# VH-VL binders against Glutamine--fructose-6-phosphate aminotransferase [isomerizing] (glmS), part 8

Target 1, 141 residues: Glutamine--fructose-6-phosphate aminotransferase [isomerizing] (glmS), of Sulfurisphaera tokodaii (f9vpa4r286to426)
Amino acid sequence: VIEEIKNAERVIVIGAGTSYHAGLYFSIELNRLGINSLPVIASEYYNVRSKKGDLVFAISQSGETIDVLQGIRMMRNSGAKIISLTNVIESAIARESDYKIYMRAGPEIGVAATKTFTTQLASILFILSVLKKENLKKMEK

## First folded at step 20 (VH-VL)

Design g4 (from f1 with heavy chain S107V)
Fold by ESMFold2, last read:
Structure g4 (fold): chain C 141 residues (1-141), chain A 122 residues (1-122), chain B 110 residues (1-110)
Amino acid sequence: as target 1 above (141 residues)
Amino acid sequence: QLQLQESGPGLVKPSETLTLTCTVSGGSISSRTYYWVWIRQPPGKGLEWIGHIYYSGRTNYNPSLKSRVTVSVDTSKNQFSLKLNSVAATDTALYYCARTDYGESGVAFDIWGQGTLVTVSS
Amino acid sequence: QSALTQPASVSGSPGQSITISCTGTSSDVGSYNLVSWYQQHPGKAPELMIYKVSNRPSGVSDRFSGSKSGNTASLTISGLQAEDEADYYCSSYAGSYTWVFGGGTKLTVL
């Protein structure tokens, strides 16, 4: 998954509601690392023209978020590859993704009512930490 | 408290156009999460999804009705409308407006209007 | 006919448990965990009872539960009460922003 993010021409991050806000944070940090990224509100996906070389990072706790699902279908049909971040194995979004990340973080991260956002953020922070380490290594000959 | 209320004529002649309006009160029609929906129910029969609109104007329609249906939105009036062309007796039904969530909550048709009966008769 | 198949009627006695089936295809019920159930009393608009297969909205009794297996979803009503007598409709997402409904089931409480 890390290598796909590093090599993508653009990382489109799509989510609805709180997943959009987690994705917005991810997209901002990707840009700060020099990785071209575009955050997309799931219901607004029609405004985004995708192509081969794009990587779509889809965030959906249930894996059944309709606006996300329809967005990734459109973008995959235009040649993009899909990474999903979900909590549900064999959800619709997971089944239609090229790469699948499942959020299985334990309850220690937060209170039960906020566990989904905390788990999303933890997964994003881990990905970012690995990318930062790879960025440092790339600067070495 | 969000409420939906249908309005429009109760009687429409065959081959004419049915126009209904749904007024949203207690909340805004401008939502990046909710879609605004038309559903109908012929007397004594089941429910049929007609179509929906996103507040920016994007629509999807039931394929069986698509050639005759137009749904529109007027955000300044907090309203959305159904236009059904070339009506026939089989279009006689209770017409409901509703909302649905295509975002993370995924709550489908959680709020309905009271319904308005439209009779197609000469 | 309707896109989703429901029995035309079911009946049960007060206190009994009753199940209503909703059978679709691999392109709707089988493809998505997006099945909803609606209760409709005579002369009233439908009321959402279950969404996303098994979720209850706030204010809906825990006597109502939902499940699915393959292309068939089920609504179970435990501890039947006279007020449960109504028509029940299932719905499923069918892709491309399209929804389909079942033909409805009349529940009679004996």
Scores: ipSAE 0.684, ipTM 0.861, lowest interface PAE 1.4, mean pLDDT 88
Fold by OpenDDE, look of step 21:
Structure g4 (fold): chain C 141 residues (1-141), chain A 122 residues (1-122), chain B 110 residues (1-110)
Amino acid sequence: as target 1 above (141 residues)
Amino acid sequence: QLQLQESGPGLVKPSETLTLTCTVSGGSISSRTYYWVWIRQPPGKGLEWIGHIYYSGRTNYNPSLKSRVTVSVDTSKNQFSLKLNSVAATDTALYYCARTDYGESGVAFDIWGQGTLVTVSS
Amino acid sequence: QSALTQPASVSGSPGQSITISCTGTSSDVGSYNLVSWYQQHPGKAPELMIYKVSNRPSGVSDRFSGSKSGNTASLTISGLQAEDEADYYCSSYAGSYTWVFGGGTKLTVL
């Protein structure tokens, strides 16, 4: 996953609702690391033209968000690789991803996705921490 | 709270075009989360999904009706409409407008109008 | 698109538990966890009872529950009450931004 992010020409972070906001944060942080990233509202995935070399980072709690699913399908068809961050094992989005990350947050019962958002951020922060460490190692060499 | 209300003629002649409008109140149709849906139910029969529209104008239709159906949206009026061409008796139905959330909260038809009966008869 | 398959009718006595099945294909029910259930009383619009297989909207009784196995989703109504007598419809996402409905099930409370 880390290598894919590092080697991607562009990281497209796609999500809906709260997941989009998590993705927005991720995208901003990636750009701060010098990784070209574009946040995408899932319902507007059709405004993004992806290509081979792009990496799609899909965020969905349920793994069944239709706009995210259709988005990654379109982008995959253009040659993009797909990484998903979901809370449900073998969800539709997960099954259609090249790499699967699971949050292990347990079921989300409330309409307010506070738990999910927190776990999404935790996962994102972990990924970012690894990326930063790798960057530091490169600087020390 | 958001409410949907169907309106249009209750009687349409065969071969003519059925036109219905759904008025959205208590919220904006220009939501980035929701799709606006048409569903119909012939008398005494089951539900049939017709199609939906995103506020941007993007549409998807039931393949069985695609050739005759047009859904449109008027954001200025907070309305969306259904046009069904070349109607026949089989198009007699109660027509519902509904909302679909395609976001993280779940996907289903969570809000319905009361429905409007359209009878196709000469 | 072919309709999902539901039994035409089911019946139960007050206090009993009944289950309504909804069978689709690998391209709809089997592919997505996006099955929803609707209750419709005579002369009324359908009401959402279950979404995403097993989730209940606010205000829906916990007597209603949903599950899915393979290409078949199920609605279970426990503690059957007279007010539960209605038509029930399942629906599923069928890909490419399309939806399908089941044929409906008439529930009679004896």
Scores: ipSAE 0.844, ipTM 0.930, lowest interface PAE 0.6, mean pLDDT 94
Fold by ESMFold2, fold request of step 22:
Structure g4 (fold): chain C 141 residues (1-141), chain A 122 residues (1-122), chain B 110 residues (1-110)
Amino acid sequence: as target 1 above (141 residues)
Amino acid sequence: QLQLQESGPGLVKPSETLTLTCTVSGGSISSRTYYWVWIRQPPGKGLEWIGHIYYSGRTNYNPSLKSRVTVSVDTSKNQFSLKLNSVAATDTALYYCARTDYGESGVAFDIWGQGTLVTVSS
Amino acid sequence: QSALTQPASVSGSPGQSITISCTGTSSDVGSYNLVSWYQQHPGKAPELMIYKVSNRPSGVSDRFSGSKSGNTASLTISGLQAEDEADYYCSSYAGSYTWVFGGGTKLTVL
């Protein structure tokens, strides 16, 4: 997954609601690292033209978010590769993704929606930490 | 406390165009969360999904009706509308407007209008 | 006209549990965890009882539960009450922003 992110011409990050906000953060940090990224509100996916070389990072806890699913279908049909971040094995979004990241949620204290966002953010922070380590390695040369 | 209310003629002649309007109250039709839906129920029969619209104007339709149906939105009036062309007796039904969430919550058709009966006859 | 198959009717006595089936295809019920159930009393609009297979909206009694296996979804009503007598419809996402409905099941409380 890290190699796909590093080698993509553009990383399109798509999500709905709180997943969009997690994706927005991810996209901002990717751009800060020099990786071209575009955050997309899932219901607005029709405004985005994708092409071969694009990588789509799809965020959906259930893996059944309709706007996300239809967005990745459109973008895959235009040549993009799909990475999914979901919590349901064999969900529709996961099954249609080239690469799959499954979230592991811990015990809940409070509302389920808050736990979902925290788990998404933790997964994103891990990916970012690996990418930052790679950048530091390059600068040392 | 969002509510949906259908309005339009109760009687339409064959081959003419059926036009219905759904008025949204207690909330805004301009939502990045919800899609606005038309569903019908022929007398004594089940439900049939007609189509939906996103507030920006994007639509999808039931393939069986696609050639005759147009859904539109007027955000200034907080309304969306159904046009069904070339109606026949088989289009007689109770017509509902509804909303659905295609985002992460995934709540499908959680709020319905009361429904309006449309009869197609001479 | 139904794309999803439901029994035409089901009956049960007060206090019993009953199950209504909804059988689709691998292109709808089998492909998506996006099955909903609606209750419709005579002269009233449908009311959402279950969404995303097993989720209960607020205000819906915990006597209502949903599940699915393969191409078949199920609505179970435990502790059957007279007020549960109604028509019940299932619905499934079928891709490309298309939804399909079952033909409906008349629940009779004996």
Scores: ipSAE 0.657, ipTM 0.853, lowest interface PAE 1.6, mean pLDDT 88
Fold by ESMFold2, last read:
Structure g4 (fold): chain C 141 residues (1-141), chain A 122 residues (1-122), chain B 110 residues (1-110)
Amino acid sequence: as target 1 above (141 residues)
Amino acid sequence: QLQLQESGPGLVKPSETLTLTCTVSGGSISSRTYYWVWIRQPPGKGLEWIGHIYYSGRTNYNPSLKSRVTVSVDTSKNQFSLKLNSVAATDTALYYCARTDYGESGVAFDIWGQGTLVTVSS
Amino acid sequence: QSALTQPASVSGSPGQSITISCTGTSSDVGSYNLVSWYQQHPGKAPELMIYKVSNRPSGVSDRFSGSKSGNTASLTISGLQAEDEADYYCSSYAGSYTWVFGGGTKLTVL
């Protein structure tokens, strides 16, 4: 997944509602790292022209967000590859993605419930931390 | 408190055009969260999804009705409308407007209007 | 002609549990976790009881629960009460922003 993000000509980050805001943060931080990124509100996906070389990072806790699903279908038909960040292993969005990141660790008795935005952000921060670490390694050379 | 209210004629002659309007109150029709929906229920029968509109004008329709249906939105009046061409007796029904969320919450048709009966009589 | 198949009627005694089935295809119920259930009392608009297969909106009794397996979704009403007597409809997302409804089930509380 990290290599796909680094090698993408553009990372399109799509989400609805609070997932859009998590995606906006991710997109801003990607641009700060020199990775070209465009945040997209899911209901407005039809305004975005995608192509081969684009990577779509789709954020949906349920994996059934209709505007996200229809957006990634359109973008995949235009040649983009899809990474999904979901909490449901066999959801529609996950099944249609080339790469899958799952927020859920599986059922754990006594595990405290957490807000969807918080778990999305934690996953995004982890991805960003790995990207920042690889940036530092390249600078050493 | 969001409310939906249908309005329009109760009687339409066969082969003519049915036009209904849904007025949204207690909230804005210009939402990136909700889509605005028409659903009907023939007397003594079940529910039939007709179509929906996003506030920018994007629509999708039931394939069986697509050739006769137009849904439109007027954001300045906080209203959306249904136009059904060439009506027949089989179009007699209670017509409902509703809303749905295609975002993360995924709440489908959570608020409905009270319904308006439209009779097509020859 | 409905796209989703429900039994025409079901009945149960007060206090019992009943289940209403909603059978679709691999292109709707089988493909998406986007099944909803609606309760309709005579002369009233439908009311949302369950969405996304198993979620209850606020104000809906926890006696109502939903599930699905394969192409069939189910609504279960436990602790059956007289006010549960109504028509029940399922709906499912069918792709391409298209929705389909079941034909409805009349629940009778004996």
Scores: ipSAE 0.643, ipTM 0.845, lowest interface PAE 1.6, mean pLDDT 88
Fold by OpenDDE, look of step 20:
Structure g4 (fold): chain C 141 residues (1-141), chain A 122 residues (1-122), chain B 110 residues (1-110)
Amino acid sequence: as target 1 above (141 residues)
Amino acid sequence: QLQLQESGPGLVKPSETLTLTCTVSGGSISSRTYYWVWIRQPPGKGLEWIGHIYYSGRTNYNPSLKSRVTVSVDTSKNQFSLKLNSVAATDTALYYCARTDYGESGVAFDIWGQGTLVTVSS
Amino acid sequence: QSALTQPASVSGSPGQSITISCTGTSSDVGSYNLVSWYQQHPGKAPELMIYKVSNRPSGVSDRFSGSKSGNTASLTISGLQAEDEADYYCSSYAGSYTWVFGGGTKLTVL
């Protein structure tokens, strides 16, 4: 997963609702690391033109978000690789991903997806920490 | 709270075009989260999904009705509409407008109008 | 799009648990965890009872629960009450931004 992110020409981070906001944060942080990243509101996925070399980072708690699913299908068809961050094993989005990350947050019961958002951020922060660590190692060489 | 209300003629002649409007109140139709849906139910029968529209105008239709159906949106009026061409008796139904969330919540048809009966008759 | 298959009718006594099945195909129910259930009383609009197979909207009784196995989704109503008598419809995402409904099930409370 980390190598895919590092080697991607562009990281398209797609999500809906709170997942989009988590993705937005992720995208901003990636850009700060010098990794070209574009956040995408899932319902507006059709405005993005993806290509081979792109990496799609799909964020969906349920793994069944329709706009995200349709988005990654379109982008995959253009040759993009798919990494998903979901809370449900073998969800539709997960099954259609090249790499699967599970946040293991347990079921989201509340209307407000606070638990989901927190776990998404935790996962994202972990990924970012690894990326930063690798960058530091590279600088030391 | 968001409410949906169908309006239009209750009687349409065969071969004519059925036109219905759904008025959204208590919220904006220009939501980036929701799609606006038409569903119908013939008297004494089950539900049939007709199609939906995004506020941007993007539409998807039931394949069985696609050739006859047009859904449109008027953001200035906070309304969306259904046109069904070349109607027949089989198009007699209670027509509902509804809302669906294709976002993270993934709620299917969570808000419904009360429905409006459209009868196709000579 | 062919309708999802539901039993035409089910019945139960107050306090009992009943289950309504909804059978689709590998292209709808089998492919997605996007099954929803609706309750419809006579002369009323349908009301969402379950979404995404097993989630309840706010205000819906916890007596209603949903599950799915393979191409078949199920709605279970526990502690059956008189007010539960209604028609119940399942629905599923069918891909490509389309939805399909079941034929409906009439629930009678004896």
Scores: ipSAE 0.852, ipTM 0.933, lowest interface PAE 0.6, mean pLDDT 94

